VHH binders against Protein SAR DEFICIENT 4 (SARD4). Designs and how they scored, part 6

Target 1, 283 residues: Protein SAR DEFICIENT 4 (SARD4), of Arabidopsis thaliana (Mouse-ear cress) (q9fly0)
Amino acid sequence: QNYTVSSPSSLLLMPSWSSSSSLPYMGVKLVTYFPHNSSQNLPGIHGSYTLFSSTTGQTLATMDGTVLTLYRTSSVSGLGSKILARDDSQVLIMVGSGALAPHLIKSHLAAKPSLRRVIIWNRTPQRAQELAETLSKDPQHKEISFDSHDSLDQIIPLGDIISCATNSTVPLVKGEFLKPGTHLDLVGSFSHEMKECDDNAIQRGSVFVDNDTAMIEAGELAGAFERGVIKREDICGNLVELIKGDKEGRKSSTDITVFKSVGSGTVDLLTAQLVHETYLSRC

## First folded at step 1 (VHH)

Design d4 (framework vhh_7z1x_3)
Fold by ESMFold2-Fast, scan of step 1:
Structure d4 (fold): chain B 283 residues (1-283), chain A 125 residues (1-125)
Amino acid sequence: as target 1 above (283 residues)
Amino acid sequence: QVQLVETGGGLVQPGGSLRLSCTASGFTFSNYAMNWVRQAPGKGLEWLSGISGSGGSTSYADSVKGRFTISRDNAKNTLYLQMNSLQPDDTAVYFCAKDSYEALLEYFSGGMDVWGQGTQVTVSS
């Protein structure tokens, strides 16, 4: 639901409820949008998430909606890599060095322990270098090499896993440069105008989605369907189908796999539950 | 068993109107946001409109804003799409789709898990 506080500002409410007894929670994400905040160097979007017991209705936790989104998004990408990427993957290419990037890197490293090198690219090269230096100092990463590079096209052929988290409306990853066996993780696009890879990457890849909404919302897929680049029937499966074993993931070591995510309220709820339960176990 | 059945499609002249219906069964209809999606000949899926479980909030794609109206009757487990000022490029198969999570009061676009078989709408003179 949208409430107009003052044009052009708004408040968005995004509730989630599960009828499953294994998920005895419900929640609501509250998002404010104030586009004129840029004049004060403030973010235009702020969010919070409140978790309730679906059994008693008691408020269990309140958390920052941005933090929840970072953890949820990176966890979904990591799960995609665990299922779809090769077990002998050694090189991770991180496309983007924004807030999601360190969380995505951590999730992919956890999903594929064979990873030994991370190369970071960002449109502003200094930001990629700063992130690489910061991550290289983390004791958890002693066996991982971190580099930055200013030419994306030169590093794409090195990538066993390529993770994209940008707000790009112009394709960054060119399918012609993808090597056989690569897993391409597309996180940044969530509207028709946004596109992190070209049509060649979609045509060469076996495409999977986190949920079927990605076929409607993501520019890489919605636009490709409209132009006849691929058909809806060519989509190999969604995350739930992969987890249940209803759809086959990677079929060979040379297959290029593509995972497009846009997010879901159910995953937000599951992430909030995990954060809450993990916090309780540490006390 | 969750099921969605679309009806109301057909042939209509440019400038005409049609009302599509989607009858839902096998779940608590009022707890779920509902959507209309179409697929034109030779094109991909296009999301058109969404409505919250309560009916209190609606959203529309720019291509149909001002011409189409989404509504629901929770007592009848039925979703509607009132289509006015139809144009030849509105020719498509129209699908009813249920959100994958329960949304009691507000619209949420967190994924669609059940789709109907679709109903054909043809706009020509």
Scores: ipSAE 0.000, ipTM 0.116, lowest interface PAE 17.0, mean pLDDT 80

Design d5 (framework vhh_6fv0_2)
Fold by ESMFold2-Fast, scan of step 1:
Structure d5 (fold): chain B 283 residues (1-283), chain A 125 residues (1-125)
Amino acid sequence: as target 1 above (283 residues)
Amino acid sequence: QVQLQESGGGLVQPGGSLRLSCAASGFTFSSYAMYWVRQAPEKGLEWVSTINSGGGSTYYKDSVKGRFTVSRDNAKNTLYLQMNSLKPEDAAQYYCARPSLSDLFEWLSGNYDYRGQGTQVTVSS
């Protein structure tokens, strides 16, 4: 739901709930849009998420929408790697050095403990170098090497897991350079004009999505359907189907798997519950 | 309230077989996919297999494919893992696990909070 507060300002509500006893929670993501906030040096978009008990209705947690999005997005990508990537994966390639990149790297490393090397690429090479240096100083990464590289095409063939979090409207990952067995994680696109990989990567891969909205919103998929590159029935499954075991993930060690995520209210709810439960365990 | 109780582990020779069982209670077993996970000494938890709620779809870690078979009996709330052609590398504490939302972080970290006490599998050379 979208409510006009005072044109052009608005309030958006994105509620989510489940009848499952394994998810005894409900939540609402609240987003405000105030395009004139620039006059006060404030961002035009603000968000929050409130988690409620579905059994009592009590407020359990309130979270910043940006923090939730970083946790939600990186957790979903990590779960995708846990299910779809090979257990003997050694090399992670991170395409992008924005706010999501350090969270994505940590989630993939946690999902696949066999990982030993992280290579970071960014259009601005300095940002990739700085991120690699920062992560290499973390005591938790003693067994992991961090490098940056300025040629994406040269490092793609090395990747066992390739994670993309860019705002690219031009394909960055070329399917022809993907080696057999690679897991490709596509995070950045959320509109028709955005694409992080080419049609060849989609054709070569077994494609999975976090939710069915990805088939409508993501440029890699929506455009591929429009051009007849693949059909909707070629999509191998979504995250819920994979978690429940209703759809098979990787079928062989040589399969290329592709995971496209765009997020959803249900995934936001799952992430909010995990943040709440993890926070309490540390207190 | 979720309770899982594993059994059937033991000492076996390489090439031998064991059948593990997991008795589930405290939830509607037939509504959930179930997992087998294992932990070898000084290693993290490793996913071994998944079976969907109806039992018609099964998934395996590459190294156990063709050797291990997961199955379930929803009428008895019991999960099984038939292990054939056991290798020294299969020696571990085996746990039955139920998916939960906390499992997302546990999967990422290689830990499972919703699991039983486990059953030990040892393979002698």
Scores: ipSAE 0.000, ipTM 0.176, lowest interface PAE 11.9, mean pLDDT 81

Design d6 (framework vhh_8h5u_2)
Fold by ESMFold2-Fast, scan of step 1:
Structure d6 (fold): chain B 283 residues (1-283), chain A 126 residues (1-126)
Amino acid sequence: as target 1 above (283 residues)
Amino acid sequence: EVQVVESGGGLVQPGGSLRLSCAASGFTFSTSSYAMGWYRQAPGNQHERVAIITSGGSTNYPDSVKGRFTISRDNAKNTGYLQMNSLKSEDTAVYYCAAGDSLEQFIEYLTPYDYWGQGTQVTVSS
């Protein structure tokens, strides 16, 4: 549910649960949106997540909603790469150097151990340079080269996996520059006005989504449907269908795959469960 | 020390049947929260999940094998099975058994299935 506290401020309640014995949890994500917080140097969005046993109703964990969102989003992208990207992928292009970027890079590297090179682009080049330098100093990345580049169009043809996490309302990734076999991961758009790739990329690709809400919320897809670039029926599958094996992922080494994620309460629940169980295993 | 070992592969003619076995050691199916699955890979192709069975006995199959393949588990023998019927030349692949925590199956790349077998070759040709 969405409640207006005082326009434009709001409170969002996002409950999720499952009847599956494989997921004996339920949860609720609480998000506050206060856009005027910027005037007092505070983030406009705050969140918390509470995990409950679906068997007993007991409160099991509470966690920061922002941290959960970073883990959830990067984990979903990595899973997309594990299923859809080529096993011989060597070059990861990271489009954007915001808070999600280091988590996305880590997730894609874990998903495809064949990756050897990461090239980072950001609208503000200095931020990409700083991120590349920081990651190159990490001992766990000794086998990986990190670079930044100021021209996105020049590096797109090098990418085996291209991950986008930007606030762009103008297409950044042009389909004409995608090489055969590329996996394109689209994370940043969550409204009709936002789009990280052009219609050509959507038309050339086999498009998958994390959930059906992406077809409504994401500008790359909603706009493409409106313009007749692709039809809703052309969407090849969602994440649950891919995990269960109900839908085929990549069909050939030359296919371009596109994965658009916007998140969902169910994915938040799965992520909270994983975080909780990982915490217990470390204690 | 948990291990899974596949057996039962071989050469079969189109339309024939094979039963693959996956013997587990180091954990017991009757007390395990582990799910198990069968995966296949043909040269040049992505790994494909062909069947999954949860600790509770729920099963799932992609459309490509649904109705032809049946996954099962025998808790007393600590063994999982894949019954493959009406085999086609496109079913030719190396078949792998995997076992892991059911949660990790949703975010498998964070912690890959804990235990994978070495694979067993299935060839469908005349």
Scores: ipSAE 0.000, ipTM 0.126, lowest interface PAE 13.8, mean pLDDT 79

Design d7 (framework vhh_lunsekimig_d3)
Fold by ESMFold2-Fast, scan of step 1:
Structure d7 (fold): chain B 283 residues (1-283), chain A 121 residues (1-121)
Amino acid sequence: as target 1 above (283 residues)
Amino acid sequence: EVQLVESGGGVVQPGGSLRLSCAASGFTFSDYYLYWYRQAAGIERELIASIYSGGSTNYVDSVKGRFTISRDNSENTMYLQMNSLRAEDTGLYYCARSWDDLYEALGFDYWGQGTLVTVSS
């Protein structure tokens, strides 16, 4: 659930639970989104995750929702690339150089070992340059080249995988510049006013979501449905359907695939359980 | 090169109005959050108003209802319409562009030189 506190600021609630005795937990992620916080040198997103016993209702743990979100989000994007992107992908375009960007880059590189080049774009070019330099010094990336570029439109046609993690309310990735075979990973939007690609990208692509809530929350999809750009029945599947094999992913090497994620309470719950149990087991 | 240039400041009597402009160049104007700050003599600079790339606005309580921030993406210009001016509105008014990230604290990457607003009788 997403509640507007005072436009454009909001409070998001992401509860999850399981009836399985092997998963005796339930939890809720609370996220605040205050985009004007940057003016006071504060992060726009703050979060907390509370884990409860599903048998007694007792509060078991409270943890930083931001750290949980960074790991969970990048893992979901990597899984999307593993299923939907081409196995011969060589170029990753990272759109955004914020806190999610290094985690997303690592996840996509792990998902597609064929990747050899990462090009980073950010509204503030200096941040993209700094991230590219930092990552190029990492010994695990010795076979990967890292560059930054000031013109997004010039680099989009080079991308085999394009990953977007921005707070943009205006489309950054234009569908007309996508080459055949590209996988477009859309991470940043989680409200109606946010969108990282234009309607053309949605029309050209085979669109998949991490969960059905993305069709309600993400500006790229909710707005496209309202304008008749695509229909809800045109959505090709969600992550669970892809993993189970109930829906086919990429059908050909020339298909453009689009993966829109907004997050899942179930994945948050599994991540929180892992963090809690690891904390208890550590020396 | 990125530039922000403020104009429209001046001397006005209490109750008067001024419209400030911030002309931007060297970047895709429509993509950015933009801000108006003011600084009075001996006081640290204060955020007055902000405008989201999608057009929604925010104001500090002391100017809410009196000031209106707006943007014209076709002209690469942001405005601050100031009505019912008070002596305490006196100061240097700066426009600013911020770095964008949701998960970490960030500073401002570009500031204008400022435009002086003096409210006195």
Scores: ipSAE 0.015, ipTM 0.366, lowest interface PAE 6.7, mean pLDDT 84

Design d8 (framework vhh_7yz9_2)
Fold by ESMFold2-Fast, scan of step 1:
Structure d8 (fold): chain B 283 residues (1-283), chain A 121 residues (1-121)
Amino acid sequence: as target 1 above (283 residues)
Amino acid sequence: QWQLVESGGGLVQAGGSLRLSCTASGFTFSSYWMGWYRQTAGNEREWVAFISSGGSTTYADSVKGRFTISRDNAKNTVYLQMNSLKPEDTAVYYCAAPSYEEFLSGLYDYWGQGTPVTVSS
């Protein structure tokens, strides 16, 4: 639910609940979006999440919606890499240096311990350089090299895993530069105008989604279906199907896999439940 | 509310020089990183140079040693001094200020209209 506060500023309500007795919770994510805050170098997005008992309606927890979204989103991408990327992956390309980027990098590194090199690209190169320097100083990363590079097209062919977290409306990753065996992780797009890779990448790849909403919301997929680049029936599976073993992931070491995620209220609810129950177990 | 206005483009012979200017209004210029991008026919915009709020600079390999980015916070203006111009530098040049994106790396919210530069041989 989206409410205009004062155009273009808005308040979003994202409720979720389950009829399952194994998930006795319901929640709501509250997000404010003030795009003109960027003129003052202030965050445009602020959020909170409130978890309720679905049995009594009691408020159980409140938590920072931004922190919840960073952990939830990076965990989903890491799970995608764990299932779809090659076990011998050595090079991670991070496309984007926003707040999500360090969490994505850590998640992919955890998912594929074979990774030894991270190359970061960002439209503002200073952000990529700063992130590479910061991560290189972390003792957990002593076995991993961090670099930044100003030419995305030059580094794409090096990537075993390429993770994109940008609000780009113009394709950044060109399918022609993807090497066989690459896993392409697309996190940024959540509207029809947003697109982090071209149609060639979608055609070359075996495409998976976190949930079926991605086929409606993500510009890479919605546009590709409209133009006849691929059909909806060509989507190889969603995350639930992959976890349950109902759909096969990577079929060969030369397969290019593409994972498009848009998130969901249900995953936010599951993450909030986990945070709440973990907190209670420490008390 | 916000605006970036570019000037200084034109036609120049190979080996010549041009200075592009970009004046900003409607936001706190001194707190923003500023950059120059260029776009050639049939290609995506590519970055040329950036300058931080503190004055640190970075350049694309294709222009290192030939182009210099600078800023004047009192005038809310960023400059691109282009020396030893080559025909391959022919492009529309865009001034940009990066938006603040908490989760995702943003496209620049603030773009100028572009100024064409043509280098003949």
Scores: ipSAE 0.013, ipTM 0.336, lowest interface PAE 7.8, mean pLDDT 84

Design e1 (framework vhh_surovatamig_d1)
Fold by ESMFold2-Fast, scan of step 1:
Structure e1 (fold): chain B 283 residues (1-283), chain A 124 residues (1-124)
Amino acid sequence: as target 1 above (283 residues)
Amino acid sequence: EVQLVESGGGLVQPGGSLRLSCAASGFTFDDYAMSWVRQAPGKGLEWVATISGSGGSTDYVDSVKGRFTISRDNAKKSLYLQMNSLRAEDTAVYYCARDEWYSDSSGYEYFDYRGQGTLVTVSS
């Protein structure tokens, strides 16, 4: 739901709930869009998330919607790696060094403890270098080396896990350079114009999605279907099917796996539950 | 204090040209990649072009490739968008944005900072 407050300013409501007794929560994400806020040195977009008990209707928590989205998105990518990437993965390539990148790196490192090297690429090389330096100082990363590199095509063949979080409309990851066994994690695209990998990567890979709307929204998939590169029936499964064991993930150590995520209200709700329960554990 | 101020918008005929400018202040301009984003009437925000901090690399949405050129002058702390062969569908408010951002599945792009915008109308 989108409500115009005063043109061009708006309020967006994104509710989510479940009838499952195992998820006794409901929530709403509220997003405001005020493009003229920059004149006051304020971000144009603000978000909040309110979590309610689905049993009593009581308000349980209110959270920053931006922070929730960062945790939600990185957790989904980490879960994808846990299920789809090889257990002997050693090299993580991070494509992009924006707000999501440090969270994605930490999620992949947690998902695959075999990881020992992180190489960061960004269009602005200084941002990749700064992120690598910052992460290398974290005591949690004593056993991990962090580097940046200015040539993406040279480092792609090194990657056991390649995570992409960019605004690119031009393919960055070329399927030709993917080595056998690689897990490709595609986070950034959420519209038909956006595309982080080429058709060759989609064709070579066993493609999984976080939810079925990714097949409609993501440029890598929607475009591939339109051009006949793959069919919808070739999609190997979604995250729910993988978690339930209804669909098989990686079938061999040489398979290339591709995980395309666009997000969902249900995952927002699950993430809010985990944040709330973690807070209660600290009390 | 970070500020981005766009200018150069206006009414232009189809096939015409227009140059947008963005004046930046309050931060080390050459350390940041910069972008142009636009919002057409009744549509969402659309990324148009990005330029690296040094100006050495650029990227564009497919619909403007070959027609638009993003550039910067780090000494003047200014970002530019040269728009050629303008079409009716290029009609939009154009925003200057700093490249500290992420996207989410609702179709919103979260920018660190963006300007107030400048209106470009392509009409006969």
Scores: ipSAE 0.005, ipTM 0.259, lowest interface PAE 10.9, mean pLDDT 82

Design e2 (framework vhh_7z1x_3)
Fold by ESMFold2-Fast, scan of step 1:
Structure e2 (fold): chain B 283 residues (1-283), chain A 122 residues (1-122)
Amino acid sequence: as target 1 above (283 residues)
Amino acid sequence: QVQLVETGGGLVQPGGSLRLSCTASGFTFSDYYMNWVRQAPGKGLEWLSGISSSGSTISYADSVKGRFTISRDNAKNTLYLQMNSLQPDDTAVYFCAREDYGDWSYEAFDIWGQGTQVTVSS
């Protein structure tokens, strides 16, 4: 009767660095995996990020890996909206109401000050309702209306910016319901089986990625390439190309733009730098 | 109180079949996406299959597509993985894992079972 469960416990090291003088930092993401933690009501996976000076090697900051991922992912989506979404955007649709959703909403609102309404959808409607109520109480959002809706297909045509952060394996956003001028932000998929939108949305849109790895990892893109819906050369650009001005973003007020992000170690490093510098500016 | 318990692992010969079960307790099983994940000796975690709360949405990793079948019985709070045409490369510890819809993070799953060992060898 004595159970010694042979548990695979592991520590993963994910270092990131740059030789660029504009990014004088290096970092390491540490992830632990302890499957037996479920017996103690603890998550099996924990993360931490440590930021170092790339010029001196000094430890500059330590932060929770989860908070870094939430901040990094939402900041990238906000930057995508700043570059690709219309400046007169009024309605943001948030598809998903998990941990990432409030950060994505805040990032999109900051990127497009013209936004006046946020509609939240989630498969579990109670979560969307709770998030809408919580955000509506923030004094910074006094001019923004927050509500939830139980029918995604009915609200998609209202969206000027549609942000998706779900683990869906079935397309949620149907391209046929997208109005001209919409910016579609796809955050949730990071494997071939995950898809937040259908092939019609990819075909109708001008597709951009945060980095080229998205074309390999994201189900919306990898699957579309395999089925011949679009070709890799049809991808309009990545985030670095857009920031440098090497690729054109939105070409008209009626263009539908699609931004697919999967993240990267370099973006984690940039986000850690921003968090560190923001903290120092508040002191 | 919240727990997942996997059973059904064991030793099987190449080409054989096994059915894994995962019994959930301490939460409303019918409200959650459920997943099967494995870890082979000396390798990282590999996601195998996922199933929505109602069972209407199912997906598989390419490595197991056509050989493995995920299913659930919400009345019994049980998740299943039917494994056919087993290969030596399928040797791993198999875990069931709970996932909440819309909770995207680098932690894909919040509750894990203890795992059950599957060994495919002659």
Scores: ipSAE 0.000, ipTM 0.158, lowest interface PAE 11.6, mean pLDDT 81

